# VH-VL binders against Thymidylate kinase (dtmk-1), part 4

Target 1, 218 residues: Thymidylate kinase (dtmk-1), of Caenorhabditis elegans (q22018)
Amino acid sequence: MATDQKRGLLIVFEGLDRSGKSTQAKRLVESINKKSTESGDASSSPSAVLQAFPDRSSSIGKLIDQYLRKEIDMDEHALHLLFSADRFSKNQMIRDNIAKGIDVICDRYCYSGVAYSLAKGLPEQWVRSSDVGLPKPDAVLFFDVSPEVAAQRGGFGEERLETATIQQKVAAVMPTLRDDAYWKTVNADGDLDSVEKNVFRIYENLDREKPFESLEKI

## First folded at step 7 (VH-VL; framework fv_benmelstobart)

Design s34 (from p2 with heavy chain S105Y)
Fold by ESMFold2-Fast, scan of step 7:
Structure s34 (fold): chain C 218 residues (1-218), chain A 120 residues (1-120), chain B 107 residues (1-107)
Amino acid sequence: as target 1 above (218 residues)
Amino acid sequence: QITLKESGPTLVKPTQTLTLTCTVSGFSLSSYGVHWIRQPPGKALEWLGVIYSGGSTDYNAAFMSRLTITKDNSKNQVVLTMNNMDPVDTATYYCARKGYYGWGYYFDYWGQGTLVTVSS
Amino acid sequence: DIQMTQSPSSLSASVGDRVTITCKASQDIYDYVAWYQQKPGKAPKLLIYDASNLETGVPDRFSGSGYGTDFTFTISSLQPEDIATYFCQQYDNYPLTFGQGTKLEIK
């Protein structure tokens, strides 16, 4: 029998490399957890958890990590399915946390996977089908950073998928995945504190009373 | 350059169905949601509903039972259908583009508007 | 529904005057407020979003401020082309709602 608890939220952070999304995902988790422990109780469960994709610590994620660090090569279809398998390996964990009232903040999700695979020229219908049935985010925060600001942040091109060519193609594809019903664009050109304020503003206005759904399309 | 333009009948009889088309240019309906707003003569603006870039919709509860918004991305068109028109529905009807940042439920570009008069 | 109440309903001012319009929300809406200018027979034009952000191409004599329930819109030096009705809009929650408008006339 239900206890009348409100459900957790699934919030996904997407954007190009150097958009600051990973920093903001961590800051949101920390902010939520600080608020939940304002009573000072040390034994309470966190109110939010961070899940980065790919999960480089898992068996599947270690193989993906080797590819990203250029230690191995593999067929692009196989790689796409490994990224999808990595997300599905967390499917039940996400649903269980949401049911318990714990917010799940994802650093990247299926949208990154689809965008990078489409940028590489893989078949569109096939690429869009492999993540159908994953939990549907309550919000996708898309971090929009100008090329000028991103260039100032430095450190480009260290991993396989960080080349200028692939990033340009991903930049063209990613907006086509946007669904304004639950995608929210964050202006990522600001300083960390200004962007954090905007992220938290989006977070605090999400509706926990809406039904938690699964993705029927991507 | 971004434009939206409403078209459809300017006169509707009570109990008839209103159908308005919004044709957009300079942006993709696959990337931006489009809202419908109306304004009775001399009165405030009233939000009717939205069709999002992904095709889902939300409606103002006051109009939900008689309002449908659809779109065809390939034609660059959004269509508003409203049943059971009444003289109090006389208004200028606008389509408008969803704002880019945050919630984006403000409107950065508007159509010219089309006056729909409901009378017998 | 969130009610947006504007004050004043109408005002007359001279060219060069500073004019201020206020908007009050019936509940906390953070900074989710936009301001529009509407000239007779024309569609509304966005001036300000997120309470204080000036839309691209809008003259800097227009400004907005506020947070929570109380918001202000200011024209620092009124120009003849500013004759219009001005509307605030909240977008914290559905349904989206507008103020009743402030009709600005130049003397």
Scores: ipSAE 0.094, ipTM 0.651, lowest interface PAE 5.6, mean pLDDT 87

Design s37 (from p2 with heavy chain S105P)
Fold by ESMFold2-Fast, scan of step 7:
Formats: sequence, structure tokens, C-alpha cells
Structure s37 (fold): chain C 218 residues (1-218), chain A 120 residues (1-120), chain B 107 residues (1-107)
Amino acid sequence: as target 1 above (218 residues)
Amino acid sequence: QITLKESGPTLVKPTQTLTLTCTVSGFSLSSYGVHWIRQPPGKALEWLGVIYSGGSTDYNAAFMSRLTITKDNSKNQVVLTMNNMDPVDTATYYCARKGYYGWGPYFDYWGQGTLVTVSS
Amino acid sequence: DIQMTQSPSSLSASVGDRVTITCKASQDIYDYVAWYQQKPGKAPKLLIYDASNLETGVPDRFSGSGYGTDFTFTISSLQPEDIATYFCQQYDNYPLTFGQGTKLEIK
């Protein structure tokens, strides 16, 4: 029997810095593509692309990168809109890949944008409105890491949004954005291989038959 | 710290509608989904349905024609409504919170349960 | 629906004994299994999730293992307070389903 092409999945990786989310996002993309190659039939096996936000290589992303590296200052409302513009610049690329059956794995998405802006004290209703209409993820994998484990994983405070104060405020805000119909919490205190296996099991259980939707609220 | 508590009538007549309320504390309904499970005396647990943190619902197909779950985040309450009660619906009814980690609903906190007897 | 079958339905053991309970799924459920303890007149209490992960605050004498269709729950050294009914639950697919329970008693 002839089978219809199934759509791709949109999967978002969220969490605080040092949660291992970026490493796991790359590993999931590699795992999906490796299995596709090993099967020898790319049309029957999904393939995946990685999209990190902000996209620091684009013109808009280079400006965001300069802000994060403390090379420039910017009004916080303008910065929030710049982050939203960065995500919307990829809106059609995401939808096109999903329609072609290609999985899109995002390292951070609108939830990071909303959480960081709310942590800075920007108005809640305004902050939550700017990303409405973006593709709705099939799953958000939230990487929860203990403070003790996170402290061992890197040089803290090097970028503007990496201070202990902002990270503590983001940690308080991010859970309020959770919708457990499609958010899944990953225990990120485990070793890389154990976390990778758990991530892939979540991925394998996602339903490609569900309609692909847009975010009506955040 | 985290608690769930069921309340409602303990005796229901056949054909009547059951309404149970689950009141939560120590966590927000905007952040966690709540499930309803029942246990007939001396029998296994039966999953009834869920209302997710975002307000969407899923129901066990065996009960979906007569079951509704709603919530009011501001009151910290989840409400189960089940129509056309029958003596076989006699059970202890629990509300429970979805586990924090991973995919899929296992339950890390349960209410104390309320026994509902259906008889004439 | 996925059927979860527990063995045995009842078990008697002595304090200090190693106790094992088995749960079999009617289809592959990966490691999406939880185990609960239920004492008479009380709500179930989570012990194990994802087949082998111990819930916070649960004594380390409790453990779980398995993948696919066959799962085992173990108490390494039975204590008097462990007398209860134990249930497995799958959460791979809706509707969520539970085993029939294993009643554990002291000799």
C-alpha cells in the first residue's frame, strides 16, 4: 500500500543556562538524521534540522549577539521586539519544513523570550502578545537542572543575561508558561547518555497525525 | 505543602448526575494538569480523564459520553461532572496531579479520595 | 486498550525477605511504567516512575526494572510498614491503565 507523507514535528528545547539543553538538541538532530541515513530511504524516515534562537548569524541576530556580549545597550522594549522579530523571520522556514516531513528542533523559542522579559519587569500582557501566531510546538522539552549541578557546568555571568539574579527570576517565571498538554519536563541532572535516551523516547511517542497549529496565546 | 482534596455528595441515586470538586493548594492549576481516577471497592484503579494546565481535556472513551471536567484557576478548583450514575459507578474517586518529570501521566500527588455510593 | 497483568495477585513474606512483583503489558510500552503503594483506606503513593526511577523521599529498598513488556518491582528487605497493595500503571497510551494489584502480607 501507498502511504501518505507524514508531517514533520516542531520540538522546542527550553531551560536555564547550563541545563544541557543545547547539547541534547544537537544530539536529537544527529540521532534522527543518522537513523534516516542508516535506513537508506529518506522518504520513509524523518530528517531534522536545528534552529537556535536567537540566530546569531543573521543581521538581526548579530545585533542581539552584540547586546548579549555587552558591546551595545538597547531599550528593553526594543530588545524584546528584536527577539520576537528574530523568531518570526524563521516562521515560514519552520512551516515549510514541517509540511515537507522534516522535523524542526528549536534550541529556545518564544518561552525564553517571554520569561526573560517578564523577569526584567516588562508589562505581562504586552510581553505575551508579540509571539502570538508563531507555529505551536508539538512538544516543549523543559530541562530542569539542580543549582548544584548547573554550577559545575560552565563560566557563569559572562553574558548580560547570565547573572545569578536574572537566572533566579527566570527560574520563577518559566514554570508559569508551562502547559502540560505539550510541555514535558526532563530531569537534566543525569549523565548525557541517559538524558539523550529519555529525550529520544519522548520524540518517538509524538503524534504526527495531530493538526499543526499556531499559537493563539502564550 | 502540595495537597489535593475531593469534595461532593457521598450518596447519589441511579440516573442522577455526580458533581465532585477537587481543591488544590501548594501549586498552580495554570502550571499543572489534574486527572480523575476512580476505584470500585476491591477493584483496580480506572482512569477517567484529565484537564491540562492550558484548559484542554482528554477523556477515557468508556466514559466520554457522560463525563465533563472543568476548572477555575482563580478558585484552585477542578470539577468532575458525570451523568446517568448507575450502581456500578460506586467507587472511591480521586483527583491527582501529573508527575513532574517526563512524558506521560503518572501521578506524584493524590487527593485522599471520596467514596461515592450509587443506590436507591 | 493496553492490559497490565500483575503476578502474583497476593503474596505473603517475612520481615527481611526480598519481595518481587511482576507486571506484563499487552504491547510494547518502552519504560513508561509507574509503581504505587496503597494502604487500606488511603490514596495510592508513587514509588517508581519510568520503570526504574525512585521518587524523592522513597526508601532505597524499593526498586524497579524492565523495558518493553516485562517489568519487575522489588523490595530488597521487607519492613512491617511495607504491608500494602502494589499497583503498576502504564502511560505510553490513553486510556491510562493499571494492573489489578498485588496484596502483600506479612507471615
Scores: ipSAE 0.006, ipTM 0.564, lowest interface PAE 9.8, mean pLDDT 86

Design s38 (from p2 with heavy chain Y106A)
Fold by ESMFold2-Fast, scan of step 7:
Structure s38 (fold): chain C 218 residues (1-218), chain A 120 residues (1-120), chain B 107 residues (1-107)
Amino acid sequence: as target 1 above (218 residues)
Amino acid sequence: QITLKESGPTLVKPTQTLTLTCTVSGFSLSSYGVHWIRQPPGKALEWLGVIYSGGSTDYNAAFMSRLTITKDNSKNQVVLTMNNMDPVDTATYYCARKGYYGWGSAFDYWGQGTLVTVSS
Amino acid sequence: DIQMTQSPSSLSASVGDRVTITCKASQDIYDYVAWYQQKPGKAPKLLIYDASNLETGVPDRFSGSGYGTDFTFTISSLQPEDIATYFCQQYDNYPLTFGQGTKLEIK
């Protein structure tokens, strides 16, 4: 007489700036919630929440934001740990939502944090260790976009990351974090609707019967 | 108070190696990258290279074969070494702090500069 | 390498004048442009970043605009203390490159 309630999925959207990942994350959340409403049975139809990292509205996110605006000086190790702390501050909320059957869609996760810190030359083993124990995604959707397509999408009011050279180093590092068991490449060169269809196709094929795990390595 | 200050020889003979030290104060080299830029008298600024907070480096390809940038975080010092100096390398040499992570490589603080003359 | 070309190389203006300097990149660099002021015998000082954002502590008579390959720097009402050489810099890709500079003098 066990309950057969299916768990929520943890899905992470990763990619370089202007890959369209943030737009697609929002669209997936909206699509899931619309289907849940239309079914008329919330217990059998999943709903979803969006979690963007860093969460700049939090106390931890405010410290990160102050650093980015030159209001405070901060060691790069401390900055790396603040990004990690920001993710861990949401750890229990993610697990609770998953247990309730609510899908959690993350715009960036530990992979962004690790890739940028490795690109800056911080010690590899240390950088890879700080996010161990976070919930393990059911899927990481890596948005692969050509430079010419990215250039057409705008987004110039968003937070700037380092020079193109540093972003190229991040692009080179990010694939080393890949685990084909749960990383999926999304060709992000299409129009918004075609990319959305591909994202939703991946989402619909994810296995809710798999055990929910924690990250043992990055 | 944030400061950077270049030090080293002001006169170098052709074919010799130049060694310049940038001493920083008011911030940690573990927190910020430091770039080297030079300016020949009356001419434009020319970027030489960078050492990032974590110790990795990038160099301008034009100088890469003879340029090395190192640092010692505990001493608050960044060191530029350039081999095989030539009279055309006569310039004021600056070290500069990379701005924040959210700004590309705009330089928010600069050293005063040190004029290095290369002549016999 | 990305070439940054400034115009004009030198400019003479009167106090109170509107001064405009332009900078052209050899390829699309988005908004990844900074502008610096360099007074005689001094290190450069950052005025503008991301093509149009004013650095903290810089007077609001300074402004920047542009996107892609064409950028402008403007002083809305020239003051005597603004006598300097001004440089643009791209930071879209390495090597970082600067314009040749525009020397601004008071008539």
Scores: ipSAE 0.006, ipTM 0.464, lowest interface PAE 14.6, mean pLDDT 84

Design s39 (from p2 with heavy chain Y106W)
Fold by ESMFold2-Fast, scan of step 7:
Structure s39 (fold): chain C 218 residues (1-218), chain A 120 residues (1-120), chain B 107 residues (1-107)
Amino acid sequence: as target 1 above (218 residues)
Amino acid sequence: QITLKESGPTLVKPTQTLTLTCTVSGFSLSSYGVHWIRQPPGKALEWLGVIYSGGSTDYNAAFMSRLTITKDNSKNQVVLTMNNMDPVDTATYYCARKGYYGWGSWFDYWGQGTLVTVSS
Amino acid sequence: DIQMTQSPSSLSASVGDRVTITCKASQDIYDYVAWYQQKPGKAPKLLIYDASNLETGVPDRFSGSGYGTDFTFTISSLQPEDIATYFCQQYDNYPLTFGQGTKLEIK
């Protein structure tokens, strides 16, 4: 019976490249696991895991990685479906961890997929349909960073999807996907410590007693 | 070993600019944020603002129009500048270190404080 | 701004007494409360953070509790060196705000 433990949380980190979301996702995982160890109540088993999308180490993710590194070209509809397939390849792992009381912290999710494909001009209804049925996040932390701050963090334009034009279009689209019922804006212009405080504050106040649902729409 | 110490003028005339320096030791300003808090004689503590480890700042809206906080990590110094001082700004000014954990803005170490009197 | 209201504003007690100070937030601040001790002419000293966590080196006669809007700070057995003003502070939102202070005097 699952009644012996509270369920894990699914928390998604979304934002533009160089918003600091990847750093904050890792910090949250580390903080959860450290607090679990310091409480002395549990073995050193981790209480949270990090899942980055795309998972560039999988077979599907390796193909996506080649596209992002500009090593291959691909039809944009095919690419969209590969990103969706990459997420669904982790569907059961996410659900299993949640059922075991392990938090899953995702660096990017379906919202990135929708925003990038819409930025490229793909049909809205088709783009929004492919990720229906994925686990629904308990929270989406949207990292809002000013363009000048993002530019100062370096690495921009090194991969195909990191061009300034695409990032600007994604910046306009991503906020329109916001649902205030479970999306929370994080001001990412602050330093790592101030952003980390806000992230952990949101995390510790999430309700583990809510039913764990699947996405019926994006 | 961890210390913070405020320095600067103890007397300021109305309309003048106050500049206070907080010198730290025993920790790196690249790893910890530093806040400025003041306390008028016999009154409650008032938070003024913060400079984070990365150099960004946040200010109390009540002081934002006349307050600037800067730092120089290599000198171990944080500087508070407040323009257009008024007698009501008479207070003991403290710099304080943000707690170690990034999810808390409590102050684990404080400077001794410096009393700044504003009078003509 | 979040207002922090302390009660009482002053308190007189005897050595060995149990002393309780209350702090009320104008809105839900979870457990994001710290408590400080300030002796005359000195900087405040952190005693409690996250409402109930005792700072390293602070005697275990000091404790805190509460969640949401109502918080309490307790000294289980008052000692002479505890004469001071005590302040609560919220850190849920900026600006950071403090209670008005409770002046503790020993009889």
Scores: ipSAE 0.000, ipTM 0.445, lowest interface PAE 15.7, mean pLDDT 83

Design s4 (from p2 with heavy chain G99T)
Fold by ESMFold2-Fast, scan of step 7:
Structure s4 (fold): chain C 218 residues (1-218), chain A 120 residues (1-120), chain B 107 residues (1-107)
Amino acid sequence: as target 1 above (218 residues)
Amino acid sequence: QITLKESGPTLVKPTQTLTLTCTVSGFSLSSYGVHWIRQPPGKALEWLGVIYSGGSTDYNAAFMSRLTITKDNSKNQVVLTMNNMDPVDTATYYCARKTYYGWGSYFDYWGQGTLVTVSS
Amino acid sequence: DIQMTQSPSSLSASVGDRVTITCKASQDIYDYVAWYQQKPGKAPKLLIYDASNLETGVPDRFSGSGYGTDFTFTISSLQPEDIATYFCQQYDNYPLTFGQGTKLEIK
């Protein structure tokens, strides 16, 4: 449909640190906006914004940032709810952008929040409940990178399997959150340009005619 | 048609250096890491080390002082060099390809193995 | 080093039997376990990865389960061609370590 107004897409990038997901999220935003500009008609081509979670610049995010930097202590239940509150603080902004035809690309979302809290041993049903009602992504791009490639990208100077307990537990939990209806695996072991082309191929094939929904369960 | 094949001497004298070559086919060494594993007769498998797609290496600490793994991508070859061989090093030596996906190293394809006997 | 202990070291079973092999890790390794089949004079063959995922081309009579420290490998209905030694392997941490193996024989 070339002449009808179309909604924006909500696309979430998930994966472990050093999977290249943050770089690819930025590149997708830049690619969408560049193509919109090159067409000479921004109204007929989508534009995009990047939203990283947690938003460490917000009031809620600054408190989360202090915890993550180990400047303060906090009960893990309280921290989980702060992460959930941070996402809900962006709920209306996401919905407004989607309604205007603006794509929203999220670097991490509720799936990271659930996986980290489950990795810490918090009760599963409680952890999964706090993000119900958030906008449902049109796609979750899960970045799968081999440990060897991730180590090389990190520039460690030596290549070792990561032994951080929490990251390994998160890696084990994330696949259990998968829903094949809208989760897509991205092979992240390629060069940046090849991965970018595959990401854009997934993006351009998403269906803007589907109803924009809210998460009824996670 | 993914294959790995070990080659080298089958008999080594104590104190000599062992050199084994793993020749691969059907995949690129620039895309996959290759590990070396050995199995003494009637015993469990024992991990020796790895060379990653980018050329860096990791070794089992038990062998690190005498073990070197190198490769030549253009020849499709990975080379294991182990110094100061001892009769206890008698084993079947395998090269194996690391699986592409996942957090850790497990092996989807193995070479046939080559039995190296260290004879006094 | 993480130690992988297999039980039993050997077992005999009849064609059609359900066979179960266990593997215990000395510490929590999540689901980072693979299972291999090794026939005499041959290299190991990957059957199961991530504790429960079946490798492509492997018959569905083979299955795995477990998380943390306790893992099981099951053959639901033993076939003659399944006679082999089976090994578990952890890949949570270096050095990579294997169980001592379970030798499966027909009775």
Scores: ipSAE 0.000, ipTM 0.428, lowest interface PAE 15.5, mean pLDDT 83

Design s40 (from p2 with heavy chain Y106P)
Fold by ESMFold2-Fast, scan of step 7:
Structure s40 (fold): chain C 218 residues (1-218), chain A 120 residues (1-120), chain B 107 residues (1-107)
Amino acid sequence: as target 1 above (218 residues)
Amino acid sequence: QITLKESGPTLVKPTQTLTLTCTVSGFSLSSYGVHWIRQPPGKALEWLGVIYSGGSTDYNAAFMSRLTITKDNSKNQVVLTMNNMDPVDTATYYCARKGYYGWGSPFDYWGQGTLVTVSS
Amino acid sequence: DIQMTQSPSSLSASVGDRVTITCKASQDIYDYVAWYQQKPGKAPKLLIYDASNLETGVPDRFSGSGYGTDFTFTISSLQPEDIATYFCQQYDNYPLTFGQGTKLEIK
């Protein structure tokens, strides 16, 4: 009876606003924790944690939040680095949870950071370099939603990065960041329950035996 | 025009198997899941199970040992099969669709319901 | 399972009255609550989704509010055609669960 503890998984949810990704990230965390409880897990620690980026409650994230709410303005290079700093502030927390066998589900990650900065016209090589060294996801679930369905899920424009123009540019850029080795497309046009079932099916088929790596490029 | 309609026997004897068919129109079963809900006379609604657009199913744990939901997309039909019927299973049975409502997925269209009475 | 508890189980009101029904979830369900109207012999009809959003074609005298565990459904000025049973439903997690219903009658 060999009982090497399997590591946790790092799973990233990416997509446009109103793709349903945030709802599905929450539901995946809840499903993992519910199944852990049902299996008779003796630990009171959750089997999964949710980490949204930006983390609007941290010191760095509060500054980002002020920018997104249009309360302050900032040079776009400084903002890009602030978003990268926000992710790196969670780097050790992610690695520690993975080492403990706790799954980390990220609502957005470096791919959002790169896509939004490229949409604003910042230099591609520079933008892609600032998040090198972050933990490499076991999977990136890219939520692909049709424009018609996204429009039905509510309007854009309340926060700085929610304009139709920036979202269109991000939609064009985000697919160029895809690496088929660990990116998986989720058809987000379906009903929430069908999408949730497909997300969990992807999750349960991920390989915990692979070594946990760092991003060498984006 | 979106419609769902339940059909099947209205009388079932104890221990028999119930088979109900839900026929849909105005949408594709390849794009939407269909749920089965029942309501005993004068009582609360009770969710039985679902068949998703992709064909996978989920059942209420209270019924999973005797409940099966299947579908045929080409016929626009979803079939509920429930074994070992008992008088307490007397209820109006509904099929319903969940819609895509922003962040929500409420039941936006329901069939008219079919009353199934279980008695000798 | 998430339990949905409605209050009151029944009420009588006069035409023109403001009617309020409450629904409490046994755990946090965010805003994943729908409210349905069911008239005798008919299927339920969706009125409110995501706790506070009015379904297209539903009169604006119907409204909903709440987040987390406590939800409220209101009819601002009761009409005779509003005689029905009303119930809440959570769609945060499976199994999907409904409140026990509130039977509304006119005095």
Scores: ipSAE 0.006, ipTM 0.462, lowest interface PAE 12.8, mean pLDDT 84

Design s41 (from p2 with heavy chain Y106F)
Fold by ESMFold2-Fast, scan of step 7:
Structure s41 (fold): chain C 218 residues (1-218), chain A 120 residues (1-120), chain B 107 residues (1-107)
Amino acid sequence: as target 1 above (218 residues)
Amino acid sequence: QITLKESGPTLVKPTQTLTLTCTVSGFSLSSYGVHWIRQPPGKALEWLGVIYSGGSTDYNAAFMSRLTITKDNSKNQVVLTMNNMDPVDTATYYCARKGYYGWGSFFDYWGQGTLVTVSS
Amino acid sequence: DIQMTQSPSSLSASVGDRVTITCKASQDIYDYVAWYQQKPGKAPKLLIYDASNLETGVPDRFSGSGYGTDFTFTISSLQPEDIATYFCQQYDNYPLTFGQGTKLEIK
C-alpha cells in the first residue's frame, strides 16, 4: 500500500521591518505542525520547517550578522553576493524537504536581497542575476503595514539597514518585484490573531499539484 | 488617479481576430496584474484571462486555444488577442486591475468597457 | 469549474427596505468572494471582498457574510441610487467565476 504523498510547499514571507512577518512565519510553522500532531500522523519528522534568511547561525550568516550589527564594513557588491550565497547554501535542504512533503516557510528570501541592493543603487541586471536558479516559491506573502501601525510596534533604527531612509527606498522598490501569479499581499494592520487566520487561509488554498520550479528570473 | 481604458475595433466579422488594447494610468504594470473580463449584453460576467505583473499568464480553459494576453510595461499597455471570433463572442470587454489585498483576483478598478459586436 | 449560483435573479423593493441576495458555491471557497454593483451602461464597481470586507468609499449600508459555500450580500436600508445589477465572484480557483446577477429595482 503506497502513501499518496503530495509535495511540500515553499512559502516566502516578505515585508518591511515591523510588518509582523517574522511572528506570522513562526505561527504558520507552529500551526501546521500542531495540526499534523493532532491528526495522529505525527512522526519524528515535522510537517513544516522555518528557514530565516540570512541564517545568522551559519558561517556565511555570521559575516552578514556582523555587518548588520555594524561590527564590520563590507563592499556592497560583496555583501549582495554573501546574501545570495546564504540562500544557495540552503538550496538543497529546501528541495529535499519539498520532495519529502515537508513545507518550508522562509522568513525573507531573494526579494529582500534584490530590494535592499536596488535601494542602495547597485546595478539592476547584476542584482537580479545572482539568485536565478533558487527554488521558486509557491507563494510570496507580502506583509503590507501602514506607517502608523509600524510606528506603534517600535524597535526602530538599531541595525544598519533599519534607518528610515533605507526603509523608504525599499518600500518603493519591493512592489516592483511583485508577480501576482504567486505573490499575495497580506494586510498586516490587523491584530496578530486575525492576520494569522488570513495567512493560514492563503496557505490552505495553495496547489500542491503544480510542478515545483526554479526561478528563471527575479 | 488610477484609470484603465479599453480600445480597439467595435465591429468584427466572424472568423476574424479581435485585438483590444488596455491603457493604464496611475499604477505600474510591473506591480499589478491585469485581467480581461467580458459581458454579453444582458448576461453575466465571464473571466477570460490575466497577465501578471511579472509577465506570466493564465487563461480560462474555454478560451485558451484562441486567446493571448501580452503587455508592454514601458507603454502602460496590455493587449488581448482572440482568434476566430463568432457572433456568440459579442460582448462588452473590460480590463481590470487585480485587487491589492489578500489571496484574491477580485477587481478594484475597471476600465469603462468596449462593446465588440461580431456580425456578418 | 466552480459554479456560483446567485438568487434571486431579480428583486423589487421599496426605499428603506432591507435587501438580501445570496450566492452559493458548488464547492468550499473559504471566504474568497467579492460582490460588485453594476449600473446600466457602466463597468462593475467593487463593494465587498473576502466575503465581508467593505471596499474603501463604499457606504456602510452594504455588508457581506458567509464562509465555505453560502454567502449573503445585504443592503440594510435601500436608497434610490442602489438600483443596479449585483454580482458575486469567487476567486478561490481558476477559472474565476461570477454569479448570474441579481437585478434590483425600486417599486
Scores: ipSAE 0.006, ipTM 0.492, lowest interface PAE 11.3, mean pLDDT 85

Design s42 (from p2 with heavy chain Y106H)
Fold by ESMFold2-Fast, scan of step 7:
Order: structure tokens, then C-alpha cells, then sequence
Structure s42 (fold): chain C 218 residues (1-218), chain A 120 residues (1-120), chain B 107 residues (1-107)
């Protein structure tokens, strides 16, 4: 419902694997909720929620999870639409939380979906069409990590040629999706605490300027 | 090599509309936003506005009533249009590329600038 | 609007000297400040971003520091080619604003 109160923010974390984005998303949500509790707010609702995509616990997400774990095979168009369906299944939850003043922090969003499907050779116009109408984020934090630093963090992921090829193509595609009006590039080559400080600073800027008006649509 | 180059009239009469074009090379307008900044002779730099890679714009409130920034990605061009020019608008006008890192806009590459004189 | 105030407005120094310029923001801008060098008749050149990060290709005698409202720009050993006007710029909030400039002369 329309109120005189500012709405919550929709913030999306994007980046390649081993950029530290998932760790930073969790830390941001925890920090927001801790500050809210410490301010003496008696509300039982959280001030921020984390939504990872794909949601591997849902019915749609379980099928995606089986594909990613190589337990099933699937046509790439069907898989792309499952990823879009997974995002749309959370559409109303995102809008409801934001209307209540609750921040929604997404670990991956439609940008990952587009980049990976383009990397697999699917047509750009078609892959973008399935996410039209999703809430448009207030900001996308893109975690830019050098290949050398990423390799040091969790192992290289070089065991399969298809994985290396896809990651290379995704790295080439991601910059073409950037809209610098609302994408913020985070240098993720630093240690976790240094990156966290930058993420929290960006969030605090967004929080000070957060709009009254409803979310736009993609 | 990354370059930006301003072009347009160097002399404008009071009340006329100024149109400047910024032609870029070495990067894509679909990936980088372009800002317009001006500098009156002997004075500080003054930010005018930006067109982001996605096509949305932001303007300095002091100019927003008479300022429009547009672009054509296929031509590698950004266009600034400013209405109702006055002698106080005499300045060197720069286009500049938004830096890659950070929350906000700092400028990693600048055009050479074009001096626009407003006189009768 | 966020005001950026530089000090000093001008200074004269000898080759080899350590030169310090300060910039004060009217409100907390975190580390969202850049420093530019402008030579007569030329466009500004980026030297430092995010208060302390040196731009690629810029000599390491240039450095920056600060957080919040107080920022410092330093040239550790002044060279003849460093004669220029130096500007700070905040990018915490729109409109983007610049300091009034510090004119550096070699004497």
C-alpha cells in the first residue's frame, strides 16, 4: 500500500563464480538486519531478505539443480525458460517485500540468465524476451575479479573444456549487459573484509537516496 | 586508442540553441556512459549531465529546463542540446567517459574541448 | 549540492619539493573523490580516483589519501612538468561538483 514511507531497495549481485558475490550478499543482509535490531525497532519482520537464483529448493529449482549436477539432460531453450520461470515465481514476493520497506538482495538475476544462454549460442532477442516484466533493480553490483585471483580462491574449475569455454564466453558477454546508470562495478580482487567495506558503502549511499516511487519493470 | 572529440558551432547568439556532438572511438556507447562538463574561462569545472550506456539521462538541476543529451550508438555519437544561450554560458565544453570502477562518476578520458562563445 | 573547498588556492614550490593540496567536502562523501591535473589550454587528466587509487600510467610520485570530509593530494618530489591547476571532484551525489582549483607554480 502507498504510504509516506520510503520503499525497500532491490539490489542484485552479479559476477563470475569465485568473485565472492554470494558471501558479500549474505554479509550485507546480515548487516542490515543487525543494524535494524540494534536501533530498538520492535518489528518482527526482517529489514532485508536474501533471494538466491536459482532457488534450488522450489519445484522449478529442483529441476534446474538436477541439470546443473548433471543428473538429467535438457534442451537449452527449455532450461533458459526454467531459469526465467524461477525468477518470475519470486516476482510477487519481491514486490511485496519492497512495498513493506524490506530490502531484497538477489544473488544472481536475469543478467546471469542472459549471459549464460548467449554463451551457449542462443539468439539474443529470444533470450532477453523471457525476462521482460521482471522488477528492475535499483542497483546491480557487478563483482569484477581477475582470473588469477579467482583461481587462487577455490580451485580453477578447469577440469572440463565446456566449463572453461562457457566461462570465457560469459566473461565476454557480461560487459555488454552493463547499464552504468544502475550497475556499480566492485573490485573483488581485495580480501573479503575490504570488499565488504565497499559493498556496505554503496548500500548506505543507495539507502540514503532510496525512492518513494514503485519499482520499474525490465 | 580511446578518444572523444567535440564538434559544433563556436559562436552562438543570445537566445539561440547550442548543439554539440561528441564522437567517440575505441569503446562502445552501449557499455559506457558519456558526461558533459563545461569550464568558463578562468573558472572551475561545472557538470552538466550524463547519458548512460542504457540510454537514460541525468542532468544538473541548474540546467535541466533547457538541456537535452541524446545518443546514437551506431554512429558513436552523443549530442548535447542547450536552449536559450546567454553570454554567461560562454565556456569550453567537454565530453568525458565515465570511469569503469566505483559508485559514481569520475572521468577517465576527456575530449579536447570546444570553446563556445555567446555574444551578440 | 556538495561543496568542495580546496586549500591553498595557489602555491609556489621548487623542483624536488613535497607538495600537498587539501580538499574539504561540505558533507561525508566516503572515499568518492577524484583528482585531476589541468595544464593551460588542455582538458583535465585523471590522476587519482576513490581517494587513493592511482590511475594507470600516472607517475607514482602522485598520491592521495583521506576519507569522509578531508582529503589530501600529494606530489612527493615536484617535477617541472607538474606545473598545472589541480582539481578535486566528488561523486558521492548528483550534481557532481569540483573544487575551485589549486594553481601550482614552480619558483
Amino acid sequence: as target 1 above (218 residues)
Amino acid sequence: QITLKESGPTLVKPTQTLTLTCTVSGFSLSSYGVHWIRQPPGKALEWLGVIYSGGSTDYNAAFMSRLTITKDNSKNQVVLTMNNMDPVDTATYYCARKGYYGWGSHFDYWGQGTLVTVSS
Amino acid sequence: DIQMTQSPSSLSASVGDRVTITCKASQDIYDYVAWYQQKPGKAPKLLIYDASNLETGVPDRFSGSGYGTDFTFTISSLQPEDIATYFCQQYDNYPLTFGQGTKLEIK
Scores: ipSAE 0.342, ipTM 0.724, lowest interface PAE 4.2, mean pLDDT 87

